Miniprotein binders against tRNA-specific 2-thiouridylase MnmA (mnmA). Designs and how they scored, part 2

Target 1, 344 residues: tRNA-specific 2-thiouridylase MnmA (mnmA), of Desulfotalea psychrophila (q6aiz6)
Amino acid sequence: MIKNITGIAMSGGVDSTATAILQKQKGPVLGFFMKLNQPDYETQRDRVSQIAQKLDIKLEIIDLTEEFQEYVLKYFSASYFKGLTPNPCIICNKEIKFGLFQQAILRQGVERIATGHYAQIHKTAAGYQLHKGVDPHKDQSYFLSRLSQEQLAHSIFPLGGMHKGAIYDLVEAHGFHDFRGTESQDVCFLEQDNVVDFLEQTAEFSASSGNIVMNDGKILGKHKGLHRYTVGQRRGLGISYPVPLYVINLDVKNNNVIVGENEQLFHKTMAISDIHWISQPEREDLLHASVHIRSTHKGAQASVILKENNRASVIFDEPQRAITPGQFATIYKDTQVLGSGVIL
Short names: E, the ipSAE of ESMFold2; O, the ipSAE of OpenDDE; V2, 0.75 times the mean of E and O plus 0.25 times the DockQ between their complexes.

## First folded at step 1 (miniprotein)

Design Q1 (at its last look DockQ between E and O 0.84; V2 from the best seeds 0.00; counts 0 for: pae E 1.8 > 1.5)
Fold by OpenDDE base, look of step 3:
Structure Q1 (fold): chain B 344 residues (1-344), chain A 101 residues (1-101)
Amino acid sequence: as target 1 above (344 residues)
Amino acid sequence: SPEELRKKIEELLRLLFEILKELRKYGDPEAAKEVAELIFELLELIEKLEKTGDPEYLKEAEEILKKILEILKELGNEELAKEIAEAIKELRELLEKLKEK
């Protein structure tokens, strides 16, 4: 291993460019671009190549197209067909970005990979801790909540201590003026492609029409397959009712979309499974923590009752809206990511 | 009235969270966990009650509250035990009123 070389995950965005600049100031770097199933791959590749050239960084392309299909896209489609709402970004970070991609980079003789994620890694005697980025509007720690200690050991987040404004100033000072107004699309590698269109093009696509029903069993209409609906959805129901109705739940067994009023979306309880701990809580069978139920959720205080088999029951201090099966719940102590589980 | 029931449930929930907070801070961790599990079960029953209107869920809720009461008694927390006992009494009174309708 060449201990002094850092791998840079380059995507052509402002954050990865800033990361490249900052890391190059510290020592020798190698650039890496990941080829996936992005429809605009050639455009992205060319952009990354131009940035790398301008920064005098050697760029290597790593193709993980097949692996992305296997680990992320199959998970994504299979989840929807089970009436779950997946988080493919969390899986992609675990299996691809900090998984196979990181491993491929490390095999080139570099010690660590730097990425443009807004999160912080703290090295302690007990191991690596993952913390929120200092910019609350850009914090991406939620998406990194499935990383292992080994993955964290080989990662650098140069932007975790910075605000987005300072990132623009940095890249502009280095002659990159075209990033303002191009919001780095949140790294949803699922482009604006209609989730529905993607699912319906899969070879395994099988959807049947069923009923849209109230909790009392009253039929209000028909749906065109459960995969088209998620908890909290209001649009695309095609029903008329005196008050706004929302998808409350998906009844996969009976192939029903259950709808109700906004008040019925609020719950104090949920169960989570497949808990991964970045930092194991001190052996408290009962944890009081901030729990985020989706990437855009601000976190809510809750009691987390640890159970066997990496399961927990969660009681929120205040009712939370649209708790969605298949999403990830991330458990925080202050700024520290303790771990995450799948909402049941 | 449904509104009165809702109000009583909200008051009960506030009490239960206070109990949980105190047990977590000053109590036996095992007792706190057990009470938390019971509160979780109770909340699920309340959700079913609100959804179905079936008064049988109130009976089940009463049984859970009795378990919490016994834990509090064993811990020697007489004040909280008294509050739970009062809540149980109020729930029983509500159940009787619902049967008369």
Scores: ipSAE 0.410, ipTM 0.755, lowest interface PAE 1.3, mean pLDDT 89
Fold by ESMFold2-Fast, scan of step 2:
Structure Q1 (fold): chain B 344 residues (1-344), chain A 101 residues (1-101)
Amino acid sequence: as target 1 above (344 residues)
Amino acid sequence: SPEELRKKIEELLRLLFEILKELRKYGDPEAAKEVAELIFELLELIEKLEKTGDPEYLKEAEEILKKILEILKELGNEELAKEIAEAIKELRELLEKLKEK
């Protein structure tokens, strides 16, 4: 058992490199790299190995390819099959990065694991709180909204109190000059961010033709599969109409893409299920909070009505655009993440 | 008419958000949750009404507003109770007009 050694989740990117530099200054460290289902695994492996060598950090590769397929890729494909839009990064953080990866690192006698996430952990008498990172352009707390108390207890986010510019300055001071302008993709397992190609090539989705319809049932055209469409989508519909039309809903039962005008994308109400609490509210009735309905959403003030079976009804103070079933609604009190649920 | 319906829906929405604002600060927790659940249900009915134009949703809205009125009376808020009673009357008048068409 090695006391006071910090594990570092290294990916070969600027954020994990900065994390490694900062943590090595505080004491002995061990580097760990996840092998998942990356399209460019060998290139990423070589890069992280070179960084670890330059920083004089021992690097271990933990192979989680099969677990990633079972917990993340199966979820991703199943969600699209149900006409839902998933967030694989939230599930990956819960099940893989802070789940099985963290557990594997801890089994080696490592006490804490540092990652390059822009978020903050505050320890209180009531437990661990997850808070937004201080850089508003880099905050990643939304993607961490399903972490458990135990997962937070073993985690360190050194970058949570820093701005992105300071991170580039830090890595350049240590001889890493090639990171500027190389920010990462939204989804790490997709080549060129192509959801349709991934689903049709890897998940054996076949084209299931159906209708593109208005709310009144009027048929405007044909679609080649619900998985090719997202709520809010305007382009690629292949339909003709006097005004711009947007995907407002996916109807799995009738195999229809429902389209309408922009105004039909705005809703004052939303239901959520499968709520996971990081910090459960003391009141089990009505909460006034900021609700984030996707990673890019700035948050909207809402009344959250807590219900049985980890469900809630949400009433927004102002209508919100493009509420998307399958995405996560993350509940914030100021900078604190209280928890998240799946949008119905 | 579509214009009359739109105006009445806007008036109703303003009243409902005023109620929610008051409940967040000063309402009894049990009553606050019950009223908030009724407002959620009513807002969903209003969205269906706007999408379909089906006047049957106005009947369902009237019944929900009556339940909200009863709870607010029990809480002693006479001003909001009076505003809801007026909204119920106006929705009933609108429903009768829509039956004529």
Scores: ipSAE 0.490, ipTM 0.767, lowest interface PAE 2.0, mean pLDDT 84
Fold by ESMFold2, look of step 5:
Structure Q1 (fold): chain B 344 residues (1-344), chain A 101 residues (1-101)
Amino acid sequence: as target 1 above (344 residues)
Amino acid sequence: SPEELRKKIEELLRLLFEILKELRKYGDPEAAKEVAELIFELLELIEKLEKTGDPEYLKEAEEILKKILEILKELGNEELAKEIAEAIKELRELLEKLKEK
């Protein structure tokens, strides 16, 4: 008798545990855990192993630390030193979690891989669609906007149609009582979310002092490296001024941090590059869509002018605050993710 | 005056938004894309004008408005074309005032 095995991405958290429970009820499963460069790897590994044992799931560890450094950490560091603000989780999903990790799992004869992401995959005659998860507080579709049709075809998101409360109830019914109120969402390779400390510990670290200036060139102070600043930032400027000031731009050429008042953060236009389409709009010269400029953005209606070489110009109906070069703009039609590009 | 310039910029922004909204609903797709690209350029110029105060951006804005006007005329949208023509006239008058001072 022929059996189809489902791979489970297990990470030791409540979502991956619920995913494992749900998929094991449907058929044979095999568990997989990624070794990347987690600061707390040994503890996480032990926890995943205990969960797998309790669920009677065979677990394999796949070591991708070298690849994570090459594809994610280098991108992260290089972006900051170029005056950009990167999104490492989007790159990790594309290149690692649904890339090399998925490929390694499939090579073992596993048909599909389930993960604990709050997003939905819909198969249509035109291909696979990515949709928002139904729980608006947990939706992760923004971070999956670079996935290919092939990656989606091999993926299962069992939690996409569920709310977080039901997930806690499910794992508690199966003997896991310590998950409630313990969630901590941070970047997996950072200790205490400290970007500056991470960057200054890299082998490629190099930074120069420079000026903190207003648009007219007036010098207000000095900075210890552009990597310490992000567009929209107010804290950590070390400047005394009668009104609040924010980072409005990072001038790499002159090594200046440009500051201004909150009103200078609002823009109606932006350009994006390196667009990837999950669901490509054909013969559309002017697309009307909801555009999210970061994961926490509520989305804004915009005209998207499609250009050659995977670029677009975006005109928002209303000005948007702190459009940040290096972040991703994700294009939605209703609940569907159409694609994403890099903000210029 | 700075207040007069700001008021005219606000009226222009309102007009550009209405043009874009109309083109999304009813326009020829190729013409809508061309006008949207011109509106994008114009919004970029307005932003630079507001940040720098450099009147050269006002001259560039006038030229872009003329291109938008011609496309609206070709589309037969006489109401929006009249509003753009008036916006061009007002911007030209402001530019002449700035040159005198």
Scores: ipSAE 0.540, ipTM 0.824, lowest interface PAE 1.8, mean pLDDT 87
ESMFold2 (binder alone), alone request of step 1: mean pLDDT 77; pTM 0.746
ESMFold2, look of step 3: ipSAE 0.530; ipTM 0.831
ESMFold2 (binder alone), look of step 3: mean pLDDT 78; pTM 0.751
ESMFold2 (binder alone), look of step 5: mean pLDDT 77; pTM 0.744
OpenDDE base, look of step 5: ipSAE 0.320; ipTM 0.699

Design Q2
Fold by ESMFold2-Fast, scan of step 2:
Structure Q2 (fold): chain B 344 residues (1-344), chain A 101 residues (1-101)
Amino acid sequence: as target 1 above (344 residues)
Amino acid sequence: DKETLEKAVKKLAELIYKLLEEMLKLGDEETAEKILRLVWKLLRLVREFKKNGNPELIEKAKELVEELAKLIEELGDKELAERVLEALEKIEKLIEELEKE
């Protein structure tokens, strides 16, 4: 009987709690919590249940444990097996949070779902645009770069126009005093300290010892598996050298970790594949845009040469540090996310 | 006409993209970047000229064509470079024709 109800993705964190408070002020809401393969599930469930009760919001738990395993954990393990550095949060957003979770909520008669993401959705005659959140320290648009037009059409981001400080003030005004500066945040399984142990526990993924070498092939030491190393890494190499050395590249074919000096981490060019467009560029052959090569990257101006088969070559105005295969390159026009591709 | 010029510049961009792929494989990153910037500016100027007919944009486009031709000639006698130079000559003739209009 209820028309114009809004679904709220609740996680028990400050952002989803603020989102619930704001959306409940605008009309009737239903809360939804994802059950995934998270090690702290019961603690997180209890927290979100208490928050929902305090806000007088009906909460439903949607179990996506098997789907998370199939779409996110297999991707994660397969990427490391190929010597690539994955971004499981981007895949989780595309396949789980705004995919199967959103679809399950919509089947209950909910038309739109609010989440605690710091990003903005603009509706135009040409479709939905994804934009950066206004707080530059909280912007999460990079992680949402693979969303479809349909997924954006069903989404609301109430926090996109707000600053972090105002969010803490809001939840505290409603009696939630324990969120500010929490030491142990609830983390995704894939963001834990022993990710290496997870990878090595699978029957199909084992430590394969090889060499740590310089670009000229000189052997400096042994490694315990390529999956233990990331481009740009300085610590944990177990080698001695007169100057600081960094992981420059992972050579899967020869099972080598290639190391070098900091200057060798800078490159002007990269290739990307599997490009997904949220908003098609006005021209299909060439664009000049800001490209973000990882979530912590502030963006760099580049020429993007568009190719067949959803591929492109990227030439930066200035050399960029630690371009990492397997990560996503997200293409921005000012505050707008145009799309993203996988770095080769 | 303006349509023919835009079509010619798009064909140039396609040829230059292929040339840049070969240059990047050989490590000629600095020259590749210069060529890319010039062709991007040329494409933008021609498109803006098509919208507003501003003669200053065509004058700037002619300067970019001359700069591109000089850089491509410095690459030697690669087969693809010759095709790029032919495309640039065609664009130069079209610009001169439009300047008379």
Scores: ipSAE 0.000, ipTM 0.307, lowest interface PAE 15.3, mean pLDDT 82
ESMFold2 (binder alone), alone request of step 1: mean pLDDT 74; pTM 0.718

Design T2
Fold by ESMFold2-Fast, scan of step 2:
Structure T2 (fold): chain B 344 residues (1-344), chain A 81 residues (1-81)
Amino acid sequence: as target 1 above (344 residues)
Amino acid sequence: DKETLEKEVKKLAEEIYKLLEEMLKLGDEETAEKILRLVWKALRLVREFKKNGNPELIEKAKELVEEAKKLIEEVKKELES
């Protein structure tokens, strides 16, 4: 009689391997591997199969290639056509990893799914809360900011209370000695360069050369397409100037990359739309909270003024660098993720 | 040639992992992300070459590896002093 089977999202990486080790110690498990539009599918499949065999875990492959195209790649294309910088990992987590993949696993009769994410789930009388992982250099709560209460109810994050060094020690103690220095091979398929290749090969995407200009209109160089540039970018501009220059805006109408000095990247206010709440605050008109404007942002204290139609104005206590339209602003109360919105 | 390129890309991946930890502490996250993407793209091109045998893919991979090496050298100089 099998009770309380846990599903494990296995990627062939160190974190999912550690997750499998820890969960198997607690009871019966089933392993699952997502097939997406990933370039090294066969290599990843072989690696995850070998890991599953060594751990004596039954592995099933779930093919979500078409769904990934429908829910993630169309979002990307639409964002880039509008001169916006998308966050694919947040959408992929919401729609694919914790959406269709989780649903497919639950249909196998498992009660909950463990993943290698560095984040914590707290169950309270008011519902499930998402919290930062304890390792400040590996916290992934930002990428999970769009998850629903139901998705969190079915999830386990065994690594949320651990530091990355302890994860390497754990897998090595169980005979896995090949993971140090291979982090780059576990990179999300939806890195910027993959999206650029996809967009440039699409017949309907016209990536035209244009000018790199200062705010005053002075031409400093040429670009090979706006989709190759992000607000805050300093390197790869191919321009010469006496002081460092940064991308401060993308001008879609004139097909210009607008550059300026670092000081021009600092803003005290921004607007957000399409707010999703994991834990909706009781006071709906005003919050004072820490707002993270990208995955690498350490967070900044701000007043969040809630508006109609899931919109808000954000006023930072101190000006913030490189606020990027299309990215997500995630709202934190201490370690707790309250929700997130799209930067306008 | 192909084995040499794969070995170089794997060495870069190891260096990038170490540099990512240092860059996160110092706030140079954009450069770290760009280096990681270049190495990943080079690995993908090597994989396609294994399937199709197109030598143009290896030349493109070499270009990406050289770009990543230059960025790593620049960052190492900045992190050291």
Scores: ipSAE 0.000, ipTM 0.100, lowest interface PAE 23.4, mean pLDDT 79
ESMFold2 (binder alone), alone request of step 1: mean pLDDT 73; pTM 0.660

Design T3 (from T2 with Y17E L24K E33R K34E L36K R37F W40R K41L L43E R44Y R47E)
Fold by ESMFold2-Fast, scan of step 2:
Structure T3 (fold): chain B 344 residues (1-344), chain A 81 residues (1-81)
Amino acid sequence: as target 1 above (344 residues)
Amino acid sequence: DKETLEKEVKKLAEEIEKLLEEMKKLGDEETAREIKFLVRLAEYLVEEFKKNGNPELIEKAKELVEEAKKLIEEVKKELES
């Protein structure tokens, strides 16, 4: 019966392979591989096909090349030209992996899709909750912070309760010995290529050199375009100064890269907009929560003051380094993801 | 208590108005951006408290006002140098 079949998002990596092994032990499965405009498509396709064959899993390829360009690459390019630092992985998860890819799988008569993400889904009377994976070094809940209730309802994360070491042990027990020493995840076109090279090749680019300046306006050098710089960046500035200097802001209006000392990267406050709620607080205008300002951020305790039009102000208990406009701030209550907004 | 909260609201509103005047005196320097944010946020929290009566908003507004005062003193010290 087709509604008893679980779909598996297979990427050829260790995590999706482990997911396939675990889900096949629980019942009938169908494998699905996502085709994007990735440079390694042929190699990745061959790898995932070999894995599916070894596991005796039927594999279908779903081509989302055009959709990836429309939703992810245009968003990415547009954000950089506005002087913002995007997170294409969050948008790719929302629009492609758990959007169009999930919908294509569901059309095959599959009701649930398992992926190799290190996160947990809890079903409650009030709806689905997204929680951190138990391995603190592999938790991916930040990247899933924009998923809808419907997307979570159709998802399974078998690895959410496991540590990465156990994943390697599992795949090796099933004859896959070549994954150790190489971290494997869903392959993203943008993760393989140089970001600057990608932007200059694929987006309409107006080359606009400008000044690298101190906060007081003192000119220290020239830049080759705002898109080449990110808040917190130290390398590639091509300037010399008695102390290390970091990008502290991108000034689009004046076409300046603003640099300063490390201490100038610390701020107690930020504003967020376009908040998406997975689990919206019912009777709260003020939340005490842990806020993650990027995927690598460990989270910081903050007061989140909710405002109209899906906006909020965030006041951290301690100053946070390199708050970056365009990145997502994800709001956590303990292990639970409540939602996320775009940093202003 | 309601009487205590009403007195605190009045005191905070007066302090916020005073801080806004101090901000205008300091000018629109890049270093003053954080102070402006704190003062505007404190004002927002006082207005939200007037709508919903949540005492946590007033406590947070007080914290923001004290932090803004400290930063204003730092900026004034810089300007004197």
Scores: ipSAE 0.000, ipTM 0.379, lowest interface PAE 14.5, mean pLDDT 80
ESMFold2 (binder alone), alone request of step 1: mean pLDDT 68; pTM 0.574

Design T5
Fold by ESMFold2-Fast, scan of step 2:
Structure T5 (fold): chain B 344 residues (1-344), chain A 81 residues (1-81)
Amino acid sequence: as target 1 above (344 residues)
Amino acid sequence: DKETLEKLVKRLKELIEFLKEEMKKLGDEETAEKIEELVKKAEELVEEFKKNGNPELIEKALELVYEAAKLIEEVKKELES
């Protein structure tokens, strides 16, 4: 009898640990840990090694530090230079985690790789579909919206049908009692998750002071660099006004932070570019679909008007708050991810 | 297919009616006139499509309603409150 080996992407977190436990119950496994340009690498490596030893899983470390710099960190910094708000996790999944990392694992004779993602893969006659995880508070399908058919074909998401509470119960039953309350909230490569500190430490980043203005051009104050501001931000503006003011837009050309009242953050229309399809719609001029404009967005019904060169115009049924250029708009048909584009 | 086209036409008509109501609220007479022209042309294309079944007319109508929606958005963005 031939035994198939499943690879496990191990990060030292509760989700990858649960994934390792579940997959080891189904057959022989090999653990793999990514070395990236992360500030806590040694601590994370020691944690992963201890977990792998406790589970009796052979662990290999794959060094992708230079590739992470080239594909993710340069994209991140360049986006902020353009006055855009990037999503490095989506790019990391496409280029690194399910790209070069997956390819390195497959070269070792592993047929499929399991990860701790809360999403589902459905195999159909027309190809692989990506679907939302069943736990609505933990669904990560948005971050996987740029994956290819080939990447999905080699992936397993054991946690897609599970709720987060059950994951804690599972790891605790296997002797892991210290995971509650230790989860990372945002970007894994930033020390203390401080975007501003990271960008200002970059040698080529030129932060320049400018004006905080209202739409009518009235100057309310000074800013210390556009990279310090995000559409929808209310705090940290350093201005006093009779009503609450929010960042409405970043004007790179004039080096202005444009502020206004909350109602001015609501828009019915947006344009998207660089659309990637996981499951391309049959020849349609218009899709009526649910569109997610950021990872925390619940999704909103919209008419998606398809154009040439992988572009589209989006008209929402109801105005959406804080549409942010540079973020990804992910297109859903019920639970299925059809694809995603970059918000213009 | 026929079901997709019928759904598309229904959605397009809903967008046209929505744009007409938003246009009335703008208070910018010059922009309202431009929006009215775009909406009327979109309605003409939908009616022409009903007579001849040419799907290119629906694509053109969708472009016009998007342009009208963008103009409404720009005026709202420029309003003080």
Scores: ipSAE 0.000, ipTM 0.376, lowest interface PAE 11.6, mean pLDDT 83
ESMFold2 (binder alone), alone request of step 1: mean pLDDT 75; pTM 0.674

## First folded at step 2 (miniprotein)

Design FO
Fold by ESMFold2-Fast, scan of step 2:
Structure FO (fold): chain B 344 residues (1-344), chain A 81 residues (1-81)
Amino acid sequence: as target 1 above (344 residues)
Amino acid sequence: SETEVKVTFEADSPEELEKALEKIKELAKKYGAEVEIEVKDGKLEIEISGLSEEDAEKIAEEIKKLAEELGVEVKIEVEEK
């Protein structure tokens, strides 16, 4: 067997197509496409098949529909049931894309898998480091913050050093002119309305009506389920008040949505649990780092006080808006991802 | 008997709280004490345990001086368990 064959995770999008082009220039490749519980599966399959044919790449479809349901959709629904806001993309990357999908590809004698992610992998004497992609509008390192050393050892991110404009130029130079203005999706749960519809259509999800209240217990209205609300939300509350009100907290025990003024969303401290380290810090007690509390957060300087059982307390230099339980706090040293934990 | 010292720090910046934390850990190590740290409502709460009554008074005095030096507000409570 040729141990230098590179596997390519092909999705039918511009990023995976560019990845296929770049890796094929460097040596023999095999294409792989994930079948998940995606509504657009047939359209995506047809597109990726056409791209693979045009690039003269053999394509294999790996069916992970049941595993996606067990590891991603079950986690997603359970999190909302607990009044938490999940990140299914992070879990999908850890369990499916770089987990079971990568493992299936490696069993075929492939040593490394290239994906269209905008992030960088640096090999050092101490192990593999995950770094931000150079395009600040496309950096996906936050979503990869739960990857293991083994998963990084088998991964290649050819696009990490490139800007999105150069990717369009590359695919167009190879005869792909239809990608401008399109989106590449790994998971379909990016829109809030789509999330609510998905949860309410499942037989496994049961939600009850409750009250929208102020911190002092004053009832301002009714809600049709805690899963319809996220910390920081201003719109869609269906309440009337003299000043703008925001979701401050979800109270699962009393089935209340707690609302307040914008100022009440700012906090200097938070706790995190279930910390996964890609690169363990040298000190066991304290770390100065930039902490990203959601994918859209630009990062904030903080002191991370390390505790036992993969827990930590975080003290920000400046108060941060809308710290959301269930989301991931990703810890960065400059461009390097050190690890991530779940916000409590 | 076991005596605990409970310390609550408030500061204008997290940098000042971190300096206080580092110094308190050094003091606890000097006295052979155990340290438990909790962060709540923007405050750093530190429990120092495994101290004699005499050592608890000494460490509380040193923490007061540290807080004054760093310009942070501190509350100290000594409790016998």
Scores: ipSAE 0.000, ipTM 0.191, lowest interface PAE 19.6, mean pLDDT 83

